# Ledger of designs, part 1: VH-VL binders against Putative adenylate kinase

All scores and structures are predictions.

Target 1, 196 residues: Putative adenylate kinase, of Methanosarcina mazei (q8pz69)
Amino acid sequence: MLIGLTGTPGTGKTSVSKLLEKRRGWKVVYLNDLIKEEHLYSEVDEERDSVIADMELIRERLSGILEEEKGQHAEKAKVNGEEKENITIIESHLAHYITDIVIVLRAYPPELKKRLEKRGYSEEKINENAEAESIDLILAEAFEWCKKVFEVNTTGRTAEETLGDVEKIIDYILAGKENELQEYIPGSLDWIDSVP
Positions, changes and structure headers below are counted from each chain's first letter, unless a header gives other numbers; antibody chains are not in Kabat numbers.
F, E and O stand for the ipSAE by ESMFold2-Fast, ESMFold2 and OpenDDE, each averaged over both directions (binder to target, target to binder). V2 = 0.75 x the mean of E and O + 0.25 x the DockQ between their complexes.
[cut] marks letters that were taken out.
The coordinates of atoms that the task and the answers printed are left out; those that the model quotes come from them. Centres of patches stay.

## First folded at step 1 (VH-VL)

Design a1 (framework fv_romlusevimab; at its last look DockQ between E and O 0.03; V2 from the best seeds 0.00; counts 0 for: pae E 18.1 > 2, placed apart)
Fold by OpenDDE, look of step 1:
Structure a1 (fold): chain C 196 residues (1-196), chain A 123 residues (1-123), chain B 108 residues (1-108)
Amino acid sequence: as target 1 above (196 residues)
Amino acid sequence: QVQLVQSGSELKKPGASVKVSCKASGYTFTSYAMNWVRQAPGQGLEWMGWINTNTGNPTYAQGFTGRFVFSLDTSVSTASLQISSLKAEDTAVYYCARDLKYYRGPSYAFDIWGQGTTVTVSS
Amino acid sequence: SYVLTQPPSVSVAPGKTARITCGGNNIGSKSVHWYQQKPGQAPVLVIYYDSDRPSGIPERFSGSNSGNTATLTISGVEAGDEADYYCQVWDSSSDHVVFGGGTKLTVL
């Protein structure tokens, strides 16, 4: 199963993904890094360290990754007698364009600003991302492109705390208990009053 | 080769309807949003809206609701724009344009354009 | 509605540098894209995300964005650069793509 972990830059996707990988042993694809490292782009600007993603190459590469993972788990399942469903996480603010199931990480815009400041983002781009978060840009996109959308608030929370929610969502999905994930149904968060 | 090829020029009378097609090739059609842009004679570019090529859900810009309909035929990788109840002011070149995919974030830039379709509305 | 303002025309001699401005309220906080359109042709993306350049676009083309003004700079202007240039942004408030009015670059 392919699950996207998406959200505005600074919402903690990478941190949570690393923990998922460590704690659950799930395959995590850091899509943005993969795009750069494996040249999954049609155009490059080296001077500005930018690339235009090639969705054809990305899809092909991801298909390969998924096949590899299926093979590995099939071997493990034979050892333990229970076929565990293989989970692959796509970590990226673009994940909702790839997967049908996505978890959208959210953060209060002022907190997001602080996070991005620490990462060395320019003030202009910090404000742009904060604004995007304020109007639920990624969430809206997820609704447009994905079949299943979940939302997790990361405001004031550690990566470990956020991880707990993400794991719960995934576990319930695996168990066919999606109807019990009401607390993660999009629409519970509203940053409209926090628009920078 | 990645390209968008649009249908040919149209000459219509007021009140008639026109359908402009945009056929994609060289890439997965359903992986990229499709935009429509209008350009009246001697005027600038005007964004009309976009359609989700995966879900078929259209979004129309202000001023392009009602008479303008975006649609898809995914079996032939084609997006279409239908304009009903044509008016003289609808005379323009209409472009389809694909969204740029950028790893840093949403782009809303258009990297591939159709060649444009001229629609002329005259009595 | 968000508005982008461009000069209607800019003239430059061959070999010189052309600068085309795009004004907008706090445009520096937005990502600006630039298109070149030659007569009878479709627009071509020449700059995206303020300063990124698509493959195939000459290094002579560069972009900057700060404050209330984005600028497309074309160094060593050639006759073939004569075209209309449009800046473009996405406005989050209205969720609309917005184009500037366009600038006609004339190579003297």
Scores: ipSAE 0.028, ipTM 0.621, lowest interface PAE 4.9, mean pLDDT 89
Fold by ESMFold2, look of step 1:
Structure a1 (fold): chain C 196 residues (1-196), chain A 123 residues (1-123), chain B 108 residues (1-108)
Amino acid sequence: as target 1 above (196 residues)
Amino acid sequence: QVQLVQSGSELKKPGASVKVSCKASGYTFTSYAMNWVRQAPGQGLEWMGWINTNTGNPTYAQGFTGRFVFSLDTSVSTASLQISSLKAEDTAVYYCARDLKYYRGPSYAFDIWGQGTTVTVSS
Amino acid sequence: SYVLTQPPSVSVAPGKTARITCGGNNIGSKSVHWYQQKPGQAPVLVIYYDSDRPSGIPERFSGSNSGNTATLTISGVEAGDEADYYCQVWDSSSDHVVFGGGTKLTVL
């Protein structure tokens, strides 16, 4: 099963994904790193010091990774004598273009700006990401592209606390109990009026 | 005003085809999945499937994977159902129904329905 | 293959409470939606996710769902409530929407 972990840069996707790997042993694809390392982009945007991802190259590369994951799961199932579904996490602010099920990490824009400043982002990128978060950009994109969308507020929380929410969402999906995930239904956060 | 307005009733002969249109207004069309539901005369409701209005990818219920085609024209906020090789048993009211965004994806709760399009197939 | 069972009809006096049941194996673990359909009209969503009301639905409509039975309750029944009522779920194992057979509510 393929699950996206998305959100505006600075919302904690990487920290939570590393904890998921340690605690649950689930495969995580760190898509932004993969894009840069394997040149899965078509253009360079010099004004914003960024690259423009090539979604066709990305989908082809992920197809290969998923086929290999399927083969390794089948071999592990033979050894253990048990057949069960594996989990693969796609970690990226682009994950909602890839997966049908996505968990969107959110952060209060002033806190997000502080996180990005500590990471050494340019002022232009910090402002763009904070504004994108204030207007729910990633969440809105997830609604357009994904069958199932869950929202987790990371404001004032540690990565371990956020991990607990993400683990609950995934465990409930695996158990067929996703209709009990009321507290993660998107639409309760509104940052656009955060500067009264 | 959120609404779905369907095309008018159709009288067809067996073997013909028909296209039922469903025009959405008053909301962002691509943010809500569109479902199709059929109701034969004097019978209950039968789900036919849905279409992702953002990607255009249809999902058909069992029994509707052949002669029934869902399509979109997002430029005019319209979903369509085409039925080919019409049979007498296709006589029914066909509804389009908007999927309520309970999880920000398909909830399979249908909060807005078109008025229905009666398709009558007779010789 | 998941089946929802409804009584074919329910009769209730004006001003009394109508209860329309929807039976299904372990339906309490599913989200149940309810539709009202008057003759010649499209269905109208009256309850979704077991107990939530869409805007415009009176508070006298309520829903519950536990174990093997979901129930639509209409208190203070009026003549205008006379309609067919359908329960509906999405069954995750088949990825299929299932409607109950419908219940005709008669107000006498």
Scores: ipSAE 0.000, ipTM 0.453, lowest interface PAE 18.1, mean pLDDT 84
ESMFold2 (binder alone), look of step 1: mean pLDDT 94; pTM 0.957

Design b1 (framework fv_modakafusp; at its last look DockQ between E and O 0.03; V2 from the best seeds 0.00; counts 0 for: pae E 12.2 > 2, placed apart)
Fold by OpenDDE, look of step 1:
Structure b1 (fold): chain C 196 residues (1-196), chain A 121 residues (1-121), chain B 107 residues (1-107)
Amino acid sequence: as target 1 above (196 residues)
Amino acid sequence: EVQLVQSGAEVKKPGATVKISCKVSGYTFTSYYMNWVQQAPGKGLEWMGWINPNSGGTNYAEKFQGRVTITADTSTDTAYMELSSLRSEDTAVYYCARGPYRWLKGYFDYWGQGTTVTVSS
Amino acid sequence: DIQMTQSPSSLSASVGDRVTITCKASQSISSYLNWYQQKPGKAPKLLIYAASSLQSGVPSRFSGSGSGTDFTFTISSLQPEDIATYYCQQSYSTPYTFGGGTKVEIK
């Protein structure tokens, strides 16, 4: 099963993903790194200090990764005698373009700004991302592209606390108990008044 | 079971407005796009537009832009398609069709039974 | 807009025959192509999505292949209940567009 962990830069995707990898042993694809490392982009946007991702290349590459993971899992399952559900997490602000199931991490825009400042982002980039978060840009995109969308508020929370919610969401999905995840249904957060 | 049930046939005069409903059941209304597709008699299928019932966001084909309005009532799990300034060429069967949210978006996995709209003087 | 050219417009085949329909996009649509079956007086039914993925509940005699601009829909063994018009549809970008359809009849 593929699950996307998405959200505006600074919402804590990477931190949560690393913890998931460590605690649950799930495969995590750090897509942004993959895109850069394997040149899965069409061009470099110098103005934004970013690359324009090539989604076709990405999909092809991810398909390969998923096949490999399936193979490895099958081998492990044979060794351990129990077939466990294999979870692969796609970590990226682009993950919602790839996976049917996504968890959108959210953060109060002022807090997001602080986080990004600590990361050394430019003022322009900070403002851009804060604005994106304020207008629910990623969430809106997730609704457009994904079958199942969950939202987790990371404001004022540690990575471990956020991790708890993410794990709960995934576990309930695996258990077929999605109806019990109402608290994570998008729409509860509104940052409209926090637009910079 | 997923069901899309549309309102009954309509007969309208040129220049009039028609509003068709599509009531859904068997799934979470806000978790899928609702698309509308036109099919003129003996002709193919033409996508008109969609709505995201959760956000209220819409997207219309240029051909119908300015005349079509798609809405959703989440309290009744009903989508609506309103077509104004009706013309004879608007005589067709209109379908609502569910569109799953996937990275491969834009396919329609469940359809209403269709609503026949006849525009005649 | 992306134009979808479907061929043939109509065909007649015998029960048990292999039937092939093609769809060509005016530009690359990757694998964002879907196939529908429409029986007379009925709404279309999704058969194939993502060029080659079989919709749940659809018989295995239906299949799709292709990527980019050229796509193929196949019925491996035509059955009497398969009499219908088949449509391809691109879901690469809006506006979503359909092929002209292929009417399949049985001899």
Scores: ipSAE 0.005, ipTM 0.569, lowest interface PAE 11.4, mean pLDDT 88
Fold by ESMFold2, look of step 1:
Structure b1 (fold): chain C 196 residues (1-196), chain A 121 residues (1-121), chain B 107 residues (1-107)
Amino acid sequence: as target 1 above (196 residues)
Amino acid sequence: EVQLVQSGAEVKKPGATVKISCKVSGYTFTSYYMNWVQQAPGKGLEWMGWINPNSGGTNYAEKFQGRVTITADTSTDTAYMELSSLRSEDTAVYYCARGPYRWLKGYFDYWGQGTTVTVSS
Amino acid sequence: DIQMTQSPSSLSASVGDRVTITCKASQSISSYLNWYQQKPGKAPKLLIYAASSLQSGVPSRFSGSGSGTDFTFTISSLQPEDIATYYCQQSYSTPYTFGGGTKVEIK
């Protein structure tokens, strides 16, 4: 099962994904790193210090990764005697273009600005990301592209607290109880006035 | 002061194409989805599709897929709905309706005044 | 596609009466259910979103409740200006779909 963990840069996707990997043993694909390392892009945007992703190259490469994971999962199931759903997490602010099920991490834009400042982002990139978060840009894109969308507010929360929310969402989906996930239904956050 | 102003009534023959405009003011056009809704005379409401003016992405109801094209011109803050291969049953009032981008729930808080399209031979 | 079954199709009530309209979805739509009022010759007007949230400027005599598949719209004390057709609409997934409408008249 392929689950996207997306959100505006600075919402905590990487921290939560690393904790998921350690605590649950689920495979995490850090898509942004994969794109750069394997040149899954059509061009480089030097002004923004970024790349323009090639979605067809990405989908092809992920297909190969998923086939490898299916083989290893089946082998572990034979040894351990358990038949569990194979979970792969796609971590990226682009994950919602890839997966049918996505968890969108959100952060109050002034807090997001502080997180990005600590990472050394340029003022232009900080403002662009805060503005994108204030208008729910990634959440809106997720609704457009994904079949199932869940929202987690990370404002003022530890990575461990956010991990707990993400684990609950995934566990409920696996148990067929996703209609009980009322507190993660998107659309309760309105931060448009938080950006000058 | 949010306003959605639609183009005027049209009379068309079967097989023709109609293109209706919806010019917005009083809000940031690219921050909200624009939806189109059909209402045949004396009938209920039927959603046709939406456009995300920020990305240009669209979604169309199956009934209209292949005949409807929704576009947005961010330089004029205007959305368009084009319906081709018109039939007599396309006679209706057509509304543009704003959906909250930040809520992603598809409720329509502001509506255009409606554009009557009459298709007759 | 999610079918929205709205009942009754019409009703007649006296000023001051409590009016109740129901809407049933063919599958769970959580709380993504909206209610609109439409007067003849006019565009619909949003009254309630997310099943129970009252739109700004809408009188408190209007309310909504429900979750999952069964939803209720209530006018606690019908007023003459409430003569209209009322529609429910699910916004859980595209295509967004409307109920068939309920025409409310004063007796």
Scores: ipSAE 0.000, ipTM 0.493, lowest interface PAE 12.2, mean pLDDT 86
ESMFold2 (binder alone), look of step 1: mean pLDDT 93; pTM 0.952

Design c1 (framework fv_ifabotuzumab; at its last look DockQ between E and O 0.10; V2 from the best seeds 0.00; counts 0 for: total charge +7 (limit +6), pae O 10.9 > 2, placed apart)
Fold by ESMFold2, look of step 1:
Structure c1 (fold): chain C 196 residues (1-196), chain A 120 residues (1-120), chain B 107 residues (1-107)
Amino acid sequence: as target 1 above (196 residues)
Amino acid sequence: QVQLVQSGAEVKKPGASVKVSCKASGYTFTGYYMNWVRQAPGQGLEWMGWINPNSGGTNYAEKFQGRVTMTRDTSISTAYMELSRLRSDDTAVYYCARSRGYTLYPFDYWGQGTTVTVSS
Amino acid sequence: DIQMTQSPSFLSASVGDRVTITCRASQGISSYLAWYQQKPEKAPKRLIYAASTLQSGVPSRFSGSGSGTEFTLTISSLQPEDFATYYCQQLNSYPRTFGQGTKLEIK
C-alpha cells in the first residue's frame, strides 16, 4: 500500500516520517532527497536555483522501488511465517502527484514562517510558502490528484502528537475503517487572513 | 474581503454568443478554482464547469461541452465564460463562484449574477 | 452524472418549528455534500460542508447529517430569516450536481 505524506514545506513531514519509520518499521521514501541523489529532474530553474522534477522519471524509479519491496516482503513472510501489510510512505510536498491516498499536514501560517526562519530559508521563500499554506494550495492539489485525502493540523503540537494522528489514519485504513475517520476530513481550516 | 463582481445584464438573439466576466479581488486569484453556475427563471442551480486560473485548465459539464469556453486573464484577476449558439432555454442568471481546489469545500463566494436573456 | 434528489420540493412551516429536508444521491458520495441557502434575487449562501460541518457564522440551529446516499439538513427552531430555498450539492464527482431545491415557506 502506497501512502503519501504531503504538505507545505515546514509542516513537519520529515520529522513525522522519521518517527513513523522508527516506531512502525514502515518503508519511507524521502522523495526530495531521492530526486536530488538520483537526478530525477529534467530542468534547472536558474531563477530559483532549483530543479524541475521529472514526474515520469520519478514514477519509473518508484515503480522499481516498489517491485523490490514486493520481493523482500514475500521473502520475509515465508521466513517469519507472518502476514503483514506492505506499507510504503512517500514523504514530499510532491507526494500527492504520486499516491492515491494522501495525508496532508497543515500548519498555521505564522507558525510555519517561524519554522522556516529557523531553517534558514530566504524571506522570499518563507513568504511564498506561508501564502501557499494560507490558501490551502497543497490540499487543493491533493484533491485534484488523489482518491482519498486526509488533513492533519500540526499547529502547536509536538511531532509525537502529530505522529499519533497519522498512525490512527493509517491503522484505520488497514482495518478497512477509513469511513470512521470523519475528524480528518479536509475543509475545516481557513487561514486566508493569517498572513500580513 | 473576497469579492466577485460580474459584468452587466445581456440581451441576445438566438444563435448569438455571450461572454460574461467575473473580476476577483481580496484573494490570490490563481490559488482557487472559478466555477460557473446558471439558474433559469424559477429553476434550480446547474453547474456548468470550472477553470483553474493558475494553469488555465478547464472541466466542463458534458451538457455544455462544445458550446462553452472558460478563460481567464491573470493580469487583471478576471475569469470569463462564453456560451455560443444561444437558445431561448439559455435564458438564466449566470453566477461565478469560487471554490478551493479540493472538492469538499462548498462554493464559498459567489458573484452577484449576470442575467442573460435570449429573445426570439 | 450523480443525480441529487431533494425531498420535499416545498415545505410549509411556522416560526419555531423543527424542519427536516432530505437529499438522496443516485450513488455513494461518502460525506462530500454541501448545503446552501438562497433567498430571492440573491446568490446562494453556504451553510454546511462535508455533510455535517457547520460553516463559521451559521447559526447552531442548523445541522447536517448523513453519509453515502442519504443526507439531512435540520433546522431545530425555525426563525423568520430561515424562509428560503435550500439546495444540496454533491462534491464527489464531476459534474458538481445540485438537488432540485426545497422551498421553505411560512405556513
Scores: ipSAE 0.006, ipTM 0.506, lowest interface PAE 10.4, mean pLDDT 85
Fold by OpenDDE, look of step 1:
Structure c1 (fold): chain C 196 residues (1-196), chain A 120 residues (1-120), chain B 107 residues (1-107)
Amino acid sequence: as target 1 above (196 residues)
Amino acid sequence: QVQLVQSGAEVKKPGASVKVSCKASGYTFTGYYMNWVRQAPGQGLEWMGWINPNSGGTNYAEKFQGRVTMTRDTSISTAYMELSRLRSDDTAVYYCARSRGYTLYPFDYWGQGTTVTVSS
Amino acid sequence: DIQMTQSPSFLSASVGDRVTITCRASQGISSYLAWYQQKPEKAPKRLIYAASTLQSGVPSRFSGSGSGTEFTLTISSLQPEDFATYYCQQLNSYPRTFGQGTKLEIK
């Protein structure tokens, strides 16, 4: 099963993903790193100090990765005698364009700003991302592209606390208990008053 | 069938306000953003903003900030766009259009348009 | 704001002709582009989204191509009902912006 972990930069995607790797042993694809390392972009946006991702190249590359992972999992499953469902996490603010199931991490814009400041982001980039978060940019995109969308508020929470919610969502999905995940249904958060 | 039905034509004086309605049917109203786009006579299309009917969140174009207010009544699946301090150059056909916000597939359904005329 | 420039602003063609309309963005917008058709006194109708995806119900004679900053709408064989004004729209950022339009008229 492919699950996207998406959200505005600074919402804690990477931290949660690393913990998922450690605790569950799930494969995590850090898509932004992959894009840069393998030049899966069409052009460089100098104004934004970013790259324009090539989604076609990305999908092709990810398809290969998933096939490899499936093969490895099959080998492991044979050794242990238990067929465990293979979970692959796509970590990126672009993950919702790739996966049908996504978990959107959210953060109160002022807190997001603080997080990004600590990371050394430029003021312009900080404001841009805070604005994006304020107007539910990623969430809106997820609704368009994905079949299943879950929302997790990371405001005032540690990575471990957020991880708990993410694991719950995934576990319930695997168990076919999605109807019990009402608290993570999008629409409960609105940062409209926090638009910079 | 998805339908967006807008209110009738309006004639206003400069300085007045106009409120246009857009009634949605045939889909889950709160599941899609409602955008507003206007078109001056003989001119192109101009995006004004959107509202998230579920949360009430809005995103206005800078040009209209301070003059435009987008609201919704979920009980009757209706979106509203109010434009205040009207000027002659606000004369246009105003459209509501459904979308998912930041998406590759916006504006899939449109209202029939509402003509707003601002004249002395 | 991202500026969208269409060319030409006016185009005269005959039924059966191959017609191409171009749209340029002032900055890269990847595939975040849509094409609309508007007939007189009617609301715009979406034809193409994601630069090249044909809207359901739209005839196959319509096609879109391009990425980054340059995009094209092509009508392979013009039909009488295709005479209208066409607009491109960038979907990369807010505010959403449109091209100035291309009016396709009968020659």
Scores: ipSAE 0.000, ipTM 0.533, lowest interface PAE 10.9, mean pLDDT 88
ESMFold2 (binder alone), look of step 1: mean pLDDT 92; pTM 0.930

Design e1 (framework fv_pimurutamab; at its last look DockQ between E and O 0.03; V2 from the best seeds 0.00; counts 0 for: pae O 9.7 > 2, placed apart)
Fold by OpenDDE, look of step 1:
Structure e1 (fold): chain C 196 residues (1-196), chain A 120 residues (1-120), chain B 107 residues (1-107)
Amino acid sequence: as target 1 above (196 residues)
Amino acid sequence: EVQLVESGGGLVQPGGSLRLSCAASGFTFSSYAMHWVRQAPGKGLEWLGVIYSGGSTYYGNEFTSRFTISRDNAKNSLYLQMNSLRAEDTAVYYCARGLPYKRYSYFDYWGQGTMVTVSS
Amino acid sequence: EIVLTQSPATLSLSPGERATLSCRASQSVSSYLAWYQQKPGQAPRLLIKDASNRATGIPARFSGSGSGTDFTLTISSLEPEDFAVYYCQQYSNWPLTFGGGTKVEIK
């Protein structure tokens, strides 16, 4: 099963993903790193110090990765006797364009700004991302592109606390108990009053 | 009982603007995606767009630039702002309830509709 | 967009007869298809969801079948109140789309 972990930069995607790897042993694809490392982009945006991702190349590359993981899982399943469903996490602010199931991490815009400041982001970049978060940009995109969308508020929470929610969501999905995940259904958060 | 009541329809000139409202009752409005669907006289149904519980919206391709859907959960109200109206926008406009917690949905409840006529 | 084609455009039948309405999708919509009934001057009413599940309060004479691209609404025995226009609607992909409708009229 492929699950996307998406959200505005600074919402804690990477931290949660690393913990998922450690605690659950799930494969995590750090898509942004992959894009840069393997040049899965069409252009460099010098003004934004970013690259324009090539979605076709990305999808092709990810297909290969997923096939490899399936093979490895099949071998492991034979050894341990339990057929556990293999979970692959796509970590990126672009993950919702790739996966049908996506968890959107959210953060209160003022807190997001602080997080990004600590990371050394430029003022312009900080404001841009805070604005994007304020208007639910990624959430809106997720609804457009994904079949299942879950939302987790990371405001004032540690990575471990956020991890708990993410694990719960995934576990319930695996158990076929998605109907019990109402607390993670988008709509509980509203940052409209916090637009910078 | 679930009720949806549209209002705000009427006669408007080409190029004009109109805001439609839909008042919801009988259910937890904030939990449901709400849709707008229109029907030109003697024609079929046309989906315009959706707004989800959290305010996220998606529109039909033809409507993204001129139409805006919004909601006020505190007032159990759905809105459709229509700008730059054209003759071809003449139709009965329905608000419809979608499924809770679903990306895509059918419409289990409909309002009675409000008529919008765009004419010089 | 997914185009839904309904046939026939008009179906003329007598009360008590069986009505069979077709809806074809330009691409697979799996089972994400709904049927609506609309009477003159009224809003549409949901009949069938998920291709084959009757909505609440819908009489047993209404049934839906099909998956993928071909769907059928069947009215086993037409009642006088069943003469109306019927629409199919897909909710498999954006944008949501309706069929052109089938008018069931009295012969």
Scores: ipSAE 0.010, ipTM 0.572, lowest interface PAE 9.7, mean pLDDT 89
Fold by ESMFold2, look of step 1:
Structure e1 (fold): chain C 196 residues (1-196), chain A 120 residues (1-120), chain B 107 residues (1-107)
Amino acid sequence: as target 1 above (196 residues)
Amino acid sequence: EVQLVESGGGLVQPGGSLRLSCAASGFTFSSYAMHWVRQAPGKGLEWLGVIYSGGSTYYGNEFTSRFTISRDNAKNSLYLQMNSLRAEDTAVYYCARGLPYKRYSYFDYWGQGTMVTVSS
Amino acid sequence: EIVLTQSPATLSLSPGERATLSCRASQSVSSYLAWYQQKPGQAPRLLIKDASNRATGIPARFSGSGSGTDFTLTISSLEPEDFAVYYCQQYSNWPLTFGGGTKVEIK
């Protein structure tokens, strides 16, 4: 089962994903790293020090990873006599193009700017990300591509606090209780007054 | 199939009130932001306002004092209450579906419209 | 409020001809522009979203281009069903606004 953890840079995707691996032992695919390490891109923009992701190559590679995990998980379950669902987390601002279920991390744009400043981002990059967050860019994309979309507000919270929300969402999905996740239904956050 | 069906239009005197309804089907109504848009005869389209999934509303400034958008998610219904109607409110009124979670939106589905005529 | 100015107001063409419709914004709307088709007595139909992305089920003869303030809807070869009024709409800022429309009519 693939679950996407997406959000604008600075919303805490990586930190939460590392905590998920540590606490729950779920596999996390850090998609940016995978794309670069396995050359899952069609172009290189050397001027911007970036790559243009190739979504078809990415989907093919992830399909292979999922098949490998399914085989390994089934073998492990037979040895232990328990059968557990195989969970893979896709961490990326692109995850919502790949998964049917996605958790979108959100942050109040002024706070997002402060987080990115502490990480040493350029002013232009900081402003671009804050503006993208203010117009719900990634959330809107997630709804267009994903069948289930959950929203977690990270404003004023640590990665550990956000981890609790993400764990609850995933646990409820696994239990077939996603209809009880009312507090994570998208549409309650409106950042319109945070940018022009 | 997504369907939006407006009703409640008709002839009303200046200063009167009218309540329009929009019945939605074929999608999870409670997950979408819904909009009202009007079109005066022979004229262009004018956005009136939006109601978010949770019930928050935003209006074009001209409409904030006279029009109220509401929704009943249990009935899959959107409403527009219009008060203190003027001749210039004569138009076809459309309900429109916006992006499910965007504060800004294009409109991927529209109702057929209901005509409101304000005349003495 | 962002004003969208469409030109020409009326475009008289024959089937098979190429139609080029302009929409200009009073300030930048980035790529947050949509195009609609409306036939008499009908509701608008979404054609193009995000300046250049065709909506589901829209034929390839419809294409959109532009960003910022200058946008174009192109119908590469007009079919009889394409004679209608076309509106642009911005969703970059409140209030959401539409252009005045371009009527594409048979010559």
Scores: ipSAE 0.012, ipTM 0.464, lowest interface PAE 8.9, mean pLDDT 85
ESMFold2 (binder alone), look of step 1: mean pLDDT 94; pTM 0.957

